# VHH binders against Protein leg1b (leg1b), part 12

Target 1, 342 residues: Protein leg1b (leg1b), of Danio rerio (Zebrafish) (Brachydanio rerio) (q4qrf7)
Amino acid sequence: AVVTENGLPIQWRKAPSDLSHLPISNTGVQVNPWVYSQRMTMLKMVINATNAYMSSMGPGEQENPLWSLPLQLGWKLKSGRLADPTPDSSSTCGSEASDPVCISPLSFFGCVNYYLSVLPFLAAVETGVVSSGGHQMLIQVPAEVAQDYCSSYSDCSTKHPNTMAKWHLFFQSLRQVSQSKESDFNKKDSILGLMWAAEEESIQTASGACTERQKLYSSPEVSFQQSSVNLGAFISAAHYHASIERSGKFMSHLPSRVLQEADSPPNIADLSTEENHALYMLSWMNSINQLLGGSLVDLWRKAMCSAQAREKGQAFLDDLILDPKFPGSSLWSIICVMSTSC
Short names: E, the ipSAE of ESMFold2; O, the ipSAE of OpenDDE; V2, 0.75 times the mean of E and O plus 0.25 times the DockQ between their complexes.

## First folded at step 4 (VHH)

Design a04 (framework vhh_enristomig; at its last look DockQ between E and O 0.01; V2 from the best seeds 0.00; counts 0 for: pae E 19.1 > 2, grease 24.5 > 24.2, SAP .741 > .668, placed apart)
Fold by OpenDDE, look of step 5:
Structure a04 (fold): chain B 342 residues (1-342), chain A 119 residues (1-119)
Amino acid sequence: as target 1 above (342 residues)
Amino acid sequence: EVQLLESGGGEVQPGGSLRLSCAASGYTFSDYGISWYRQAPGKQREWVSTISTGGSTNYAESVKGRFTISRDNAKNTLYLQMSSLRAEDTAVYYCAREYTPLYWRFDYWGQGTLVTVKP
């Protein structure tokens, strides 16, 4: 899949760097996250505001682990996953050719991304990491699916207190961790741990809120959606350093289009070998985890018992997903060995 | 309401033939492509064949040359003529309406009919 444009997230440069162009009412700034550029702007603001705290990640702003979020959004756009999946829909939302580019509230991955963009943005503003210019952020919610989304920090906190609390903690802790006397290695691990805790919770929250949308997709796509959620648990536990480079590479192996009923990985003709492999492995992982009643993820979490272990875990995940020659059958044994090494 | 109802399933010997039917209702049958899928016990659903609105047919490699998909728009019925049946053809067969002629996407499914191929 295409996940970058000139080394940046899709339409990153088209998105404003701030929200100054948006209407300001007496109650606050009106943000419409269903406009692609505005959602991207929220993510952009978060990344830009957090760069100063991410020195432990490595040299350069590209090492900010939050880059996975806008990259993911871009991938969703490019792959058609932000479009209205409703049969016979006349909506042009989710089309790259639309102006402005719109995100369909009925898109599953658009829905999931909402919880990975709006919530962290609101938390970043609330904690003062992202400057609001003294204005409250008000999030527009589509009327037809208003029950699935929230409209402000307070509303989101009410509806999703645990998710917002984890984001709040992440942003609040950035300054403290970055200023600590800990090694960069430890700082990095701590920051990533907090970030992924929030992201994982967001994905879980989204899974509940967005579930009905799955009815609009093919069986293979639904399977992929579920597999993606499952993958999130593994990535989160490993405190994956989702720099722009690593995230880009990882996401480039994700399917470049919405899966159809006839699609069966690893034998999807118009997808690359890499994409087919990734799909197959994700499906396999999810299937095994389900078969084992979730014990695979639990074992993985146990195996991720130290920063060093997590580093190895990250490498393992890369190999698993990105190497078409990786023997998936070894997943269980490898995880078992890793768990005993803690 | 859109409804699809499969029939014609049963037990047959290897090498035998069977004809499945799918009765469609609740929509303009001729305006949509329609497909056969099958699911064996413990296996994932597998695409078998599709017939488009224009009558174009497509088949999975595993059934090509043995199965023939057809439709009678006047009767709102989809057919699957199966010949040279094999043990591996044992499955519940489903019909599915294609809601887009451009992609293999389906929005309605039948309840299925069981085909068992055994000596």
Scores: ipSAE 0.000, ipTM 0.235, lowest interface PAE 14.5, mean pLDDT 92
Fold by ESMFold2-Fast, scan of step 4:
Parts: C-alpha cells; sequence; structure tokens
Structure a04 (fold): chain B 342 residues (1-342), chain A 119 residues (1-119)
C-alpha cells in the first residue's frame, strides 16, 4: 500500500507484523504505525457506532441508512476512502496491549465537520415534506443526486420518523466508545493545531483559487444541500422546537429573531437563509457541544485565532466561513464573529 | 518556528549502546506525539519508534527489545536509548513531529544524527 504526503487517498494494509509491509509514501517514507493505529481506531469507532445505531432501527429503516451516510461521506472526503480496521491494530496507542483505545481529536472533528455539511441534504431527503402557510409541500430530491448517496445500498431515500432523536443517539454512541479519552478534548492547543493543519493540507495556493475545498464545494451534492436549505421551508416546527430546547449557551450567540420563545416560533417561510441554517444546525451543534463538555465555542474561537496567526490560516477561515456553497457557512460565520477577539 | 535538533550519534562496536536526543522548540512539546525514523544510504527512510502524548510507546519489530524511546516534557526532549547495536542499525536517525492523524505525513523533521556500527 501507498500513501502520499500531498493528501491523496491512504491505502491501509493488514495490521503490521513486519515493517516492510507498512504503507510507504511516494517519497519512500514509511508511515508511523501509531498514526496508523489511531486512524484504524477512529474508523472502528465510526463503524461500531453506525452498526449499533442501525441495530436499534426497524427492518425498513435499516435498508436505507441515509442517516449514517454523513459520517461515511465525511470520512471518504477527508481521507479519500473508508477502510475496515484490522482487530489487532485498532485498540492500541503504543506497544502495550493494555493501553487504552486512542482517538484523535482531529479525526473526530473531521467527521463532525462533514456531518454538518450534509445534514441539510439528508433532512430534505428523509422528510420529503415541508410546511408553509398551513400547506404541506413535497420536496423531491433529484434522482441522480439521491443515487450518489445510495449507490452502496439498494434504494433511495425514505421518509423516517424520529430522525432528530436518532442523530442524538448516534453522537452519544460515539462519545460512549471514546469516553476513556475525553481528556484529549481538553488539550485545546493540540486540537486547534491539528484542525488547522488538516485544513491547511487542503489549501494548495496562497491565492486560494485552487484549494481542495473548492473541489468539494463544486460537487452536485454540496450545491443541492445549499439549495434545499435556501428554500426556507424544510425545517419543521418539531425540528425548530427541538433546536430551541437544546440551545443552551449556544443560543446567546445567534440573532435575536432566532432567540425568540419556543411558544412563538417564526413562520418557517419567513426565515432568512442564515436563520434557517442556524436553526437547522443548532440541535446537532448542541449535541457536539455536549460531547466536548460545553467547550465547542471556546475551542472554535482559539482555532480562529490560531489560524489567523499562521501562514494560509486566513484562507482556511475564508474557505470555511465565506464560501456560499458550504451548507454551514452562516452558522460558522456567527461563531467566527464571536471568535474574532483574540 | 518549530525546530527539531538531533544529537548523540557516533561510531560504536557491535553490541554497543548509544543514547540519541532530540531537542524540540517553537511549540508545546507535550501536546504532540513524536517519532524516530532512520535512513541508511541509498535506502528508504523507515520508522523506528513512536511515543504518544500520554507516554505510550511503539517499536519497529527489528528494534523491539533493544531500543527504548522516552520523553522529558519538562526539557522538551525526546530520547532513544539503543542497545545491542548491529551493523544493520547503521543509519542517519531523524526525529519527526507527528502530523495530523488524518494525513500520512510529518510536518517537521530534524536534520538527523549519524549512527555507525562498525566491527
Amino acid sequence: as target 1 above (342 residues)
Amino acid sequence: EVQLLESGGGEVQPGGSLRLSCAASGYTFSDYGISWYRQAPGKQREWVSTISTGGSTNYAESVKGRFTISRDNAKNTLYLQMSSLRAEDTAVYYCAREYTPLYWRFDYWGQGTLVTVKP
């Protein structure tokens, strides 16, 4: 197996038993087995969490696992491919079998970031319905786009109940399998450095014209996700109330219109694109915030300050926040405003 | 700016011992795992050992039981204690700060220190 320094897809081999069988970069450098072990551990956690989540569902729901696809897509986009971890390489951080399972904060944040990028599309696909002015409207996902998400499974999107509760349980399952390494999420400088370094790898030029993110944003799926959110009509009243109920401290950073009382939600058709982004993403952001012990905004602020202090760091911020093709850009822009005070 | 500086190499007889050091600066040393690699002339650079932020260690099979990696976070220094050295251990030894786990590259390398095992 071959890996490259420029971020081309990583090809994993069976667990190392001989150094000559470790993945080798195009420069002839053999990869670090500890890094290999961490990546395999993260993949195992995602696979185990996805399997546990699917096992909790009815037979019809299990046939179309679109709600687990965001992690699969995020992993593919971030690492170039999914790999099934080998048992003896995925449970150690070092040479001792008694070492606890290790998970990189960056691997977790990478999956979470791409989760957020595809959630608007999945909500539109799963519900197929929006309400406006008392009328129920059917939203149809283009068959071509739906097939791209379903190509590994038999059929396209299905309307499913309890989607928000299932997503919450999925994130909770991820936390439970990684719980012994919660202390890693408190290493703020390490998290910030790893997040910025990973994004910098996708930035190829100082001008930002030819970045890996531009390639991601040009995909039909990403464009469709943005369009579905911009319709301002696919967030149900139930989803809105769920977001408000789980808002906690995070709501203090949103526009006053979004902060209104749960008894008087805005007419969905009247919401701006930014308010729709904020409301839709809020429940998932709060789930992530809970996984991080309430430190999501603080960690993001430090990431922004770190990125701004480094070469190409501003390009990272600009790609993440200002690109209108990024589904969460308005939510991230709100966080960025709160984070500009270094 | 991040810098890694190796030292401690030299010529030694087979069965001998050497202790390599890598002094790190320009970043929070305790927040990163760090590794030893080596490269013999005309050969690929190969991984030797890694130590995590928590002190967990891992070794290449060829050096297991002979080499010991350790770190001193108070001194921002990485060590490699080498014993029972063999002719095939002759190489330039490099320390490398681990890059992000999502990418298979290293963001910083030292200039290396030469170890020669001579009969």
Scores: ipSAE 0.000, ipTM 0.218, lowest interface PAE 15.7, mean pLDDT 45
Fold by ESMFold2, look of step 5:
Structure a04 (fold): chain B 342 residues (1-342), chain A 119 residues (1-119)
Amino acid sequence: as target 1 above (342 residues)
Amino acid sequence: EVQLLESGGGEVQPGGSLRLSCAASGYTFSDYGISWYRQAPGKQREWVSTISTGGSTNYAESVKGRFTISRDNAKNTLYLQMSSLRAEDTAVYYCAREYTPLYWRFDYWGQGTLVTVKP
């Protein structure tokens, strides 16, 4: 799939650098995360505010590990995954041609991304990492889906306390870890560990909160949605360093369109060999883990016992997705061997 | 052919010191992390220490503060400096090349060198 334009997330340049253009009332700034550019702006503000603490990741702001969040939002737009899945919908949400581009509240991946954009934004504001200009951030949620989305730091903390606590901890710790006397290697692993603990909690929370939306998708697309959630557990355990370049390459192998009932990976004619391979491998990883009652994920977590092991785990995940010759039938045995080092 | 050859084992009194070496050949030594493992009689092989390509070190808790891993990339040699040795350190010590990013390639192990710490 197409995941960047000019080396940046889809429509990154159209998103303002802050929310100062929005109406301000006595109760705060009204933010509409169902407008694509406003959701992208929340992510831009978080990345811009955290860049100062990311020197341990390497040279340049492209190494900020939070880049995966706007990149995945862009991929979701480009692949049609922000559209209304309802049959015969007249909605134009999820179309790049729309003005403004909107995100359907009924989209599964739009729902999951809410938990990976709005929740971290609210935590970043609460901890002071992102400046609010002294205003409350009031997140607009359509009434018909209000039960699925929280709308303020307080509301999100009440509804999803573990998720908000992990985002809060990440942001409140970021400055101190970055300024510590630890080596860059240890700082990098610590920052990635805190970040992925928060992102994985968001993904797990979203998989429950967004579940009803899966009923409107084809069986192959639901399978991919479930496989994507499962992948999050593997990525988080490995403290995956999701720079622009690495995330862009990884996501370019993800499917470029919503899957249909007739699609059968790895033999989908209008998808590339790379896209077919990635779908097939994600499906196998999820299926094996489910069949074994979560034992594959447990073994993976055991194998991710040190910063060095986690670097090897990151390379393994890259090979699994990016190498079409990866021997998928050996997945279990390879992870078993890796775990013996712990 | 990848080959790893351990040396430097022997008998030592409690509290004594030994330095183990692992000579590597048949591959680009500096491109791989490398580890020490040990296996006591009747027990499973256990991890001791690892040094990465960048020189970062990690140790099992049972040896931390007593053992020091190092490498000399010019001589293709891995070292383990062991100090304050205890009877529980008695084992055959192996060096092992790390898993590669491809992960369908298997470890290479040395033949081992025996370390005996007298009771």
Scores: ipSAE 0.000, ipTM 0.118, lowest interface PAE 19.1, mean pLDDT 85
ESMFold2 (binder alone), look of step 5: mean pLDDT 83; pTM 0.837

Design a05 (framework vhh_enristomig)
Fold by ESMFold2-Fast, scan of step 4:
Structure a05 (fold): chain B 342 residues (1-342), chain A 119 residues (1-119)
Amino acid sequence: as target 1 above (342 residues)
Amino acid sequence: EVQLLESGGGEVQPGGSLRLSCAASGYTFSSYGISWYRQAPGKQREWVSTISRGGSTNYAESVKGRFTISRDNAKNTLYLQMSSLRAEDTAVYYCAREYVPLRWQFDYWGQGTLVTVKP
């Protein structure tokens, strides 16, 4: 009853107490090589299963909650696919005769890191399985880790029930897509369907913050919509702010500064460790921030506004982050602290 | 400014032992997890071991039972005790600070210390 894929690292299969097989590492090119291989295998499985589902949709389907929700950095995608997770890939564009869609390098890396670090990890912890086409791979999650995930979710859901319920049902919907192509997450009774309905209602009802945010990213004045974001400028700004200003402050200033730069991104495989860390951190934080309705930036900004608050903020977040043996619990603790939007 | 400085590398014979140190400054050492990585010539940097802020440890399969990671928060220092060294352990060894709030992402690396296991 167990299905494993050929070519998986021996350490991943044989070391159930070694949690390095879980895709919590963030830099890609600078991580342990077998951890990197495991993350890429899992990501490819999730991407292939998701793309197969998208391909099964009828001609009337223009938008999908899975694509619009986890890929949203200020606009909805009418068509889109996760790019192949090749380290030197930096942009993807749709080019159909009407209504072309382009995914900027920032959105592309945001999507890749979101799937690498949050969605497939939490889905794997809950289900123990990811699938791609006709193949399945058992992700060996120790019982201790799975129990810790469930306990942490229950604790946080008591404090932030609405936000936690959305995250839980979102991961359940992703599990359906990952394990089969027969998913109803577009329906109103799924969490993805509910998030879709709420997003459309806010856009149609009035010119709210969400509508203005989407217009900002789709504006011809912003290179983000018309051309690729300059990944070199993004990495430079991220490195500067990470080392000097801390991550919370540069997150609030990043889009205006970086999106106005030139289009030529560097090759990801050639980047320094610090540059890779900065790229991952910003992409992952942007993805988390979007799913949490922007509450991450507010929380971090408050913690980092003054010298006294910065040290207290770092210590406070560290106290809420559990041991790497329990990465799911650590992530739920971070989500719980960031969830202030009720 | 955050700084990590490795020391203790050198040449040893197979089966020998060596202790590496990493001195940290410019931040609250006790608040962060910290890891050892190594890089052999012509290969990618690989993870060796991690110790959490709470003292919990993890090891790469290739070094389990041979290497021990530890920390001294009073001295702001990370250690790696290496025993039963093999030719395959020849590498530059780096320490790296975990970035909060992301787990297993590292925002600061040391300059490295060379370990050579010669037959």
Scores: ipSAE 0.000, ipTM 0.124, lowest interface PAE 18.5, mean pLDDT 44

Design a06 (framework vhh_enristomig)
Fold by ESMFold2-Fast, scan of step 4:
Structure a06 (fold): chain B 342 residues (1-342), chain A 119 residues (1-119)
Amino acid sequence: as target 1 above (342 residues)
Amino acid sequence: EVQLLESGGGEVQPGGSLRLSCAASGFTFSSYGISWYRQAPGKQREWVSTISYGGSTNYAESVKGRFTISRDNAKNTLYLQMSSLRAEDTAVYYCAREYTPYRGKFDYWGQGTLVTVKP
């Protein structure tokens, strides 16, 4: 594994088996907090890069699709940028809160999913963004990166051919755009359309898999975890190999505490299923707390205040209603479905 | 154990109103989205309305403007206020605990309460 000057790996695709240590909804899989924190670091970078990109738009550019979901979920514009979803005087709230100072879990997860899903599009489009440094932001996706992740879906194609075909088409389109010098913003709508089609097919596949799980006692989680992991790995690798990240621009936006890459993953093979679940939830909660400046951490702490509450922590994700029409919503919908008995 | 118990059904004339209640027990009511469904004789069960744990509401086109879903977390109770009732609203009404309201998948269903709209 090779690391950047900031300690993050630059060749994620060379160790795809390491991603099997990221449990999405299976507490029997070994948790790797280091790998998880790296992915959350990438999400933070995407949020910062998206703000920088959107701040380059003129007045009235709020009709841009990249702003639609965050604005619908209650994110606000401050000085032409998407505000951190934790306002300066915000406090943690219960899931039923509608208080103006409270940011609901739905809003948070919707925005995280949105930014994760649009990163491949941003990496494929030539865009001029002026930062405080005055330099051009240019994001490109190498053809070999796209090809690597397209091929990783081959093992799932027999069980989920329509879903895999749509994702394959999306990644092939990204590669095609990255191979040509196209600055045509009309291409962004086509690329987003392909991504939304793939996500909608994923939702339909998840619904069918839930029913089949009851009959076979076979875990469809492996296929859905692999698809989600492969998409996440592609997003992380594409972001990492983007020209703007190599210029240090993305890295300069990360607080050092989020770059906990030096943390050795714990040996959790000896932990009970309950302890593995608790470790995963605590790692997730810490990453969410860092991303949002502490705003929603109390929600998870209340859920985890007892042994019984820890078991029910996943129920908050199951009850999180996401709009399937928008990018990234299907990923959490799949996780929610796979994390509960059908 | 999880239990959902519907009440408030009955016979009403066209244009009338009824309020249905669903009493929940055995789980943290405020943490779940809950939906109303109905089933007329010989028909498939159809979705009527959903309220999220955060209070967001959605309605089937056939009931928009006539039905109002609400919840009282202090009483662990879900409500459906029905107005301007029509013959086609005649059905057994069920409440269901639901993690994704638009998927038609539910953890638990109630026993149902009959609503009859007759002239």
Scores: ipSAE 0.000, ipTM 0.114, lowest interface PAE 20.0, mean pLDDT 44

Design a07 (framework vhh_enristomig)
Fold by ESMFold2-Fast, scan of step 4:
Structure a07 (fold): chain B 342 residues (1-342), chain A 119 residues (1-119)
Amino acid sequence: as target 1 above (342 residues)
Amino acid sequence: EVQLLESGGGEVQPGGSLRLSCAASGYTFSSYGISWYRQAPGKQREWVSTISTGGRTNYAESVKGRFTISRDNAKNTLYLQMSSLRAEDTAVYYCARDYLPWYGRFDYWGQGTLVTVKP
């Protein structure tokens, strides 16, 4: 069992029942140079979240895979907390305007819940059911295998014979990607992002409703910061151009206090690369989220699920959903996946 | 009406070269990334290369250093320059419009062009 930062139990979700219909299964998962930055940030979140969990559970949970594998990989305990085995000057919680990458420790448990639902796919990928390249991965796991894993986990079998092996694959994959030195934008190299793509396919836009399968898969602990970092790394510059323009329209729906304190969206003409566009967009969105007290995703979710809000000028979100080339379809997927009700 | 039309395939000896083209119509070509994929006999379709709206390129490890992807926005055309061809490069080559390339999502595909590398 795992707990949140407030000591509340994390609700584990089942994997989607039919992953054979993934829209990108034939394209595989490609190396994304942004993934090395994301994975280093995720590793720091793992350390922080593991330390929080250890503090809440005590030494009786020594065999829990959340800290057992880091210790096996040579991570050290310092005053009861795990230390990064390598020096790292980057902060996981530093949400300064100059630092566009901000991921909360709380969102890690959301990602763990999400990740556990796809862990069988990583096992399949790393057992030789893989792509032609070292950094390319193909997902070929039957839905039954994923469902069996989720059912086993639901029985609170954290000590199941295969649990530690699956967590080993998690840390191994994370470590390998963190070594990428490519500076260019690339295709996604993330199971989490692949799952977001699959969720889009099952969304019903006519009623703004989330599917029951997406609700079962979603985790309320997945933060907008984590989602925005992942989403930004997987969106092209063209999508960011559209996103920046539509973000200006979205500003008109924010409370007056936020509008007065928020920075303007970045001007594309002042940016030099797709990477810079993505980073500044993410930084801007995170600043809005902070001004809203962390409720940006809740605001978007309410707009999506409220017919009254739609009629009163939430047309911006309808445009995002209806435009397949705009990352709003992915943002809507994230909102839907994280929603506990629509 | 979006249409992608590949051309330039054919038979070549090992070590040879070919240039593939993909002519796009029915949309604003410069606003979308575009990719090359291939499917060898009896195998699943695999990604070969991508070029973004800004001209950023990426390649599968198996073709890196041998293939060059490029685009001409004035002509609405995508290219793949293939050199040092191997028997393993024998496949039908497809171009695909990337509407969510980071997620590997493509909304339109061409009909394909066959490349055969003879022993």
Scores: ipSAE 0.000, ipTM 0.122, lowest interface PAE 18.2, mean pLDDT 45

Design a08 (framework vhh_enristomig)
Fold by ESMFold2-Fast, scan of step 4:
Structure a08 (fold): chain B 342 residues (1-342), chain A 119 residues (1-119)
Amino acid sequence: as target 1 above (342 residues)
Amino acid sequence: EVQLLESGGGEVQPGGSLRLSCAASGFTFSDYAISWYRQAPGKQREWVSTITTGGSTNYAESVKGRFTISRDNAKNTLYLQMSSLRAEDTAVYYCAKEYTPFYWRFDYWGQGTLVTVKP
């Protein structure tokens, strides 16, 4: 159950006051509470999914030199500083010659954090409107805020060139292990598909794409409409077009194999470096998608309507906390408390 | 097999009107919200209008008051009545089936129909 010190279920109604981790925030700027909630939820779920995945590994497997590079990197992430999300941090490891094992947890998490925070932001900028509890909300982003966000994205690339090179290789490798539709209209027309293409070419191209977004959606009066956003499907579609069943079966087999064969390296060690990178990220993305239940916006819509029906949603929160897909009572409390639409 | 086929595009002068149609097949048309999108030369595709299963409509601000979306469930057809057309309305117009009422994703897009507004 989630309650305040004095028994009130809405203690976190002030969560929006701390916008330091949101790329688009300012005292005079209208910021959609969903953007903040999405950022917090995605960051927490990425951390928890990584920890859950690494915890499924048998004793001694995390340090086995026969493991694939992605698993070794994951071991460093689990053993490192995962307590607090860092949007961008300088790292000595990120400035070293290209060695995948050398990516620090902060550098890796920083770039993952930027991508995950960028994905909901760019989806919102693309559509301008998110449906919630039968109501449509306008997302307003002034030009100066869009400019600041684009600069932050560029800074990540310049501060961590080795990490950015690895993301480029990750996107290339991901397509090779999954069925994909290169002429898919959803990919061509989505901002996430454009981000993927920009990242594949260069930082210069990425900066150009960011500038284009600023020009297209820099006025408080400019908007687009979309009924809802499926973040899990959006992420899956943009980075790969593999069936959800294939991804789900892969994840279901991996933990069981690791747990049963603690003294033996998993078959993943037999794959090439590129294939191992792709499989590691596919596993992570599948875990995130499953934890999100396919959509943050849809989950918020359900939470808001239920919260209204249940006197601020205490009973609703109790039910959700029991669902193993949703790590931590804090996430659902924040979503319910920050929402006033339904 | 899901199919969407747009028609009704053409060349028109500023201030003119056109009516676009989208014929749907391969799914239960009345069960889905259907949308119109458009893509101008050199620009990204943008949303224009949506009509829900119950007939509720929504419009992009740039077309509000000038465009009217409607549907005929008996004919499995979606319409877009465009009036007071402007040069900036020049685009290829696409019909799109919403993936689900709660999720964004369009697996099936039509081939599009070109609308040219000549000043």
Scores: ipSAE 0.000, ipTM 0.105, lowest interface PAE 20.6, mean pLDDT 43

Design a09 (framework vhh_enristomig)
Fold by ESMFold2-Fast, scan of step 4:
Structure a09 (fold): chain B 342 residues (1-342), chain A 119 residues (1-119)
Amino acid sequence: as target 1 above (342 residues)
Amino acid sequence: EVQLLESGGGEVQPGGSLRLSCAASGYTFSHYGISWYRQAPGKQREWVSTISTGGSTNYAESVKGRFTISRDNAKNTLYLQMSSLRAEDTAVYYCARGYSPLYWNFDYWGQGTLVTVKP
């Protein structure tokens, strides 16, 4: 066997030559250099699996919204493949005041791990097959690497299998609507089609209702990628707020320091399922909010302020469960909570 | 409550050997990666070695080939077998509960055990 005495394939374990250069958390939390090295190894495996999957798709299908969020979170493409992440450990986030958008390596990995554990990466770990939008690709994951991943996230696939499937279906439907011409929106039974039709009706019957939302879906400045990322961010924000509200005063019992350390989530074994989910969502939300220039909540509010959109989208949104362990985490339930302030 | 208790430190001659132990209590030991750190007088704390939940090991360059980290989940104990000791290995050695390989940080440390290498 081509396996080291440490139980990992030679190709998957590459520690930096000088671990002393890895940053210590500026929040006062000490970071394990070996854990950071292992996370970089896992991230490289995830990126390799993602690149292999993307390579199996036709040219038009490489614009699949399942990959748009990683691109917005700082992943880069070279010749149609995701480039290996090259975190600038010498660069400090927030060092340039004129550019506040900065995703730390720790926060970036947290977001990628959360996103991909719900989507194709988790399927690859469990089955050796990556599936998305009806496409399948065989990916061989070393047993040792899968064991280390699954020992930390062993409950993820068992707790959230339906959530993974629904996220796939949701992003596929968003892709279809986002790439459709305006005339096609009226015939599509999808979240964007229903919301677009409802917004058009609302404008015809009311004065000045939610014009900003109209711009989001029909403006030539808004790309397919931007639309998909914004809706993904809305789902994440809605779930974060539902988790906080359902947990009652969950966040009021956490020190401010923990909330500021959203890019360094604690071990899952020390938290309830609700607390664990909320902290991962908080980390992901912080990164997405920074990417959107601090406008995540405002964009969500504007998108959901139309009463007609809320009503007409209800049946579709009720079918989308974000976390099956939170009965109130259906997208419709969350939208009702978020849009009450419209 | 979570506790980590180091033992096995002492005085040795250069080229000698010592075995350090870290007894863990108050949590499920087998669910966590765990590390050894050391701090020499007047110096910053330095990472020495880590062992994952699956038994995978990693070492600082300065100790590779001389130190061996291991764990006994039945006894909730971490070990560090130290051989070919040098004067520069003189330090207080700390056991630290590291999260699994995919999580971010340490949350608990032991009080330390002193290792002195005397010519």
Scores: ipSAE 0.000, ipTM 0.120, lowest interface PAE 18.2, mean pLDDT 44

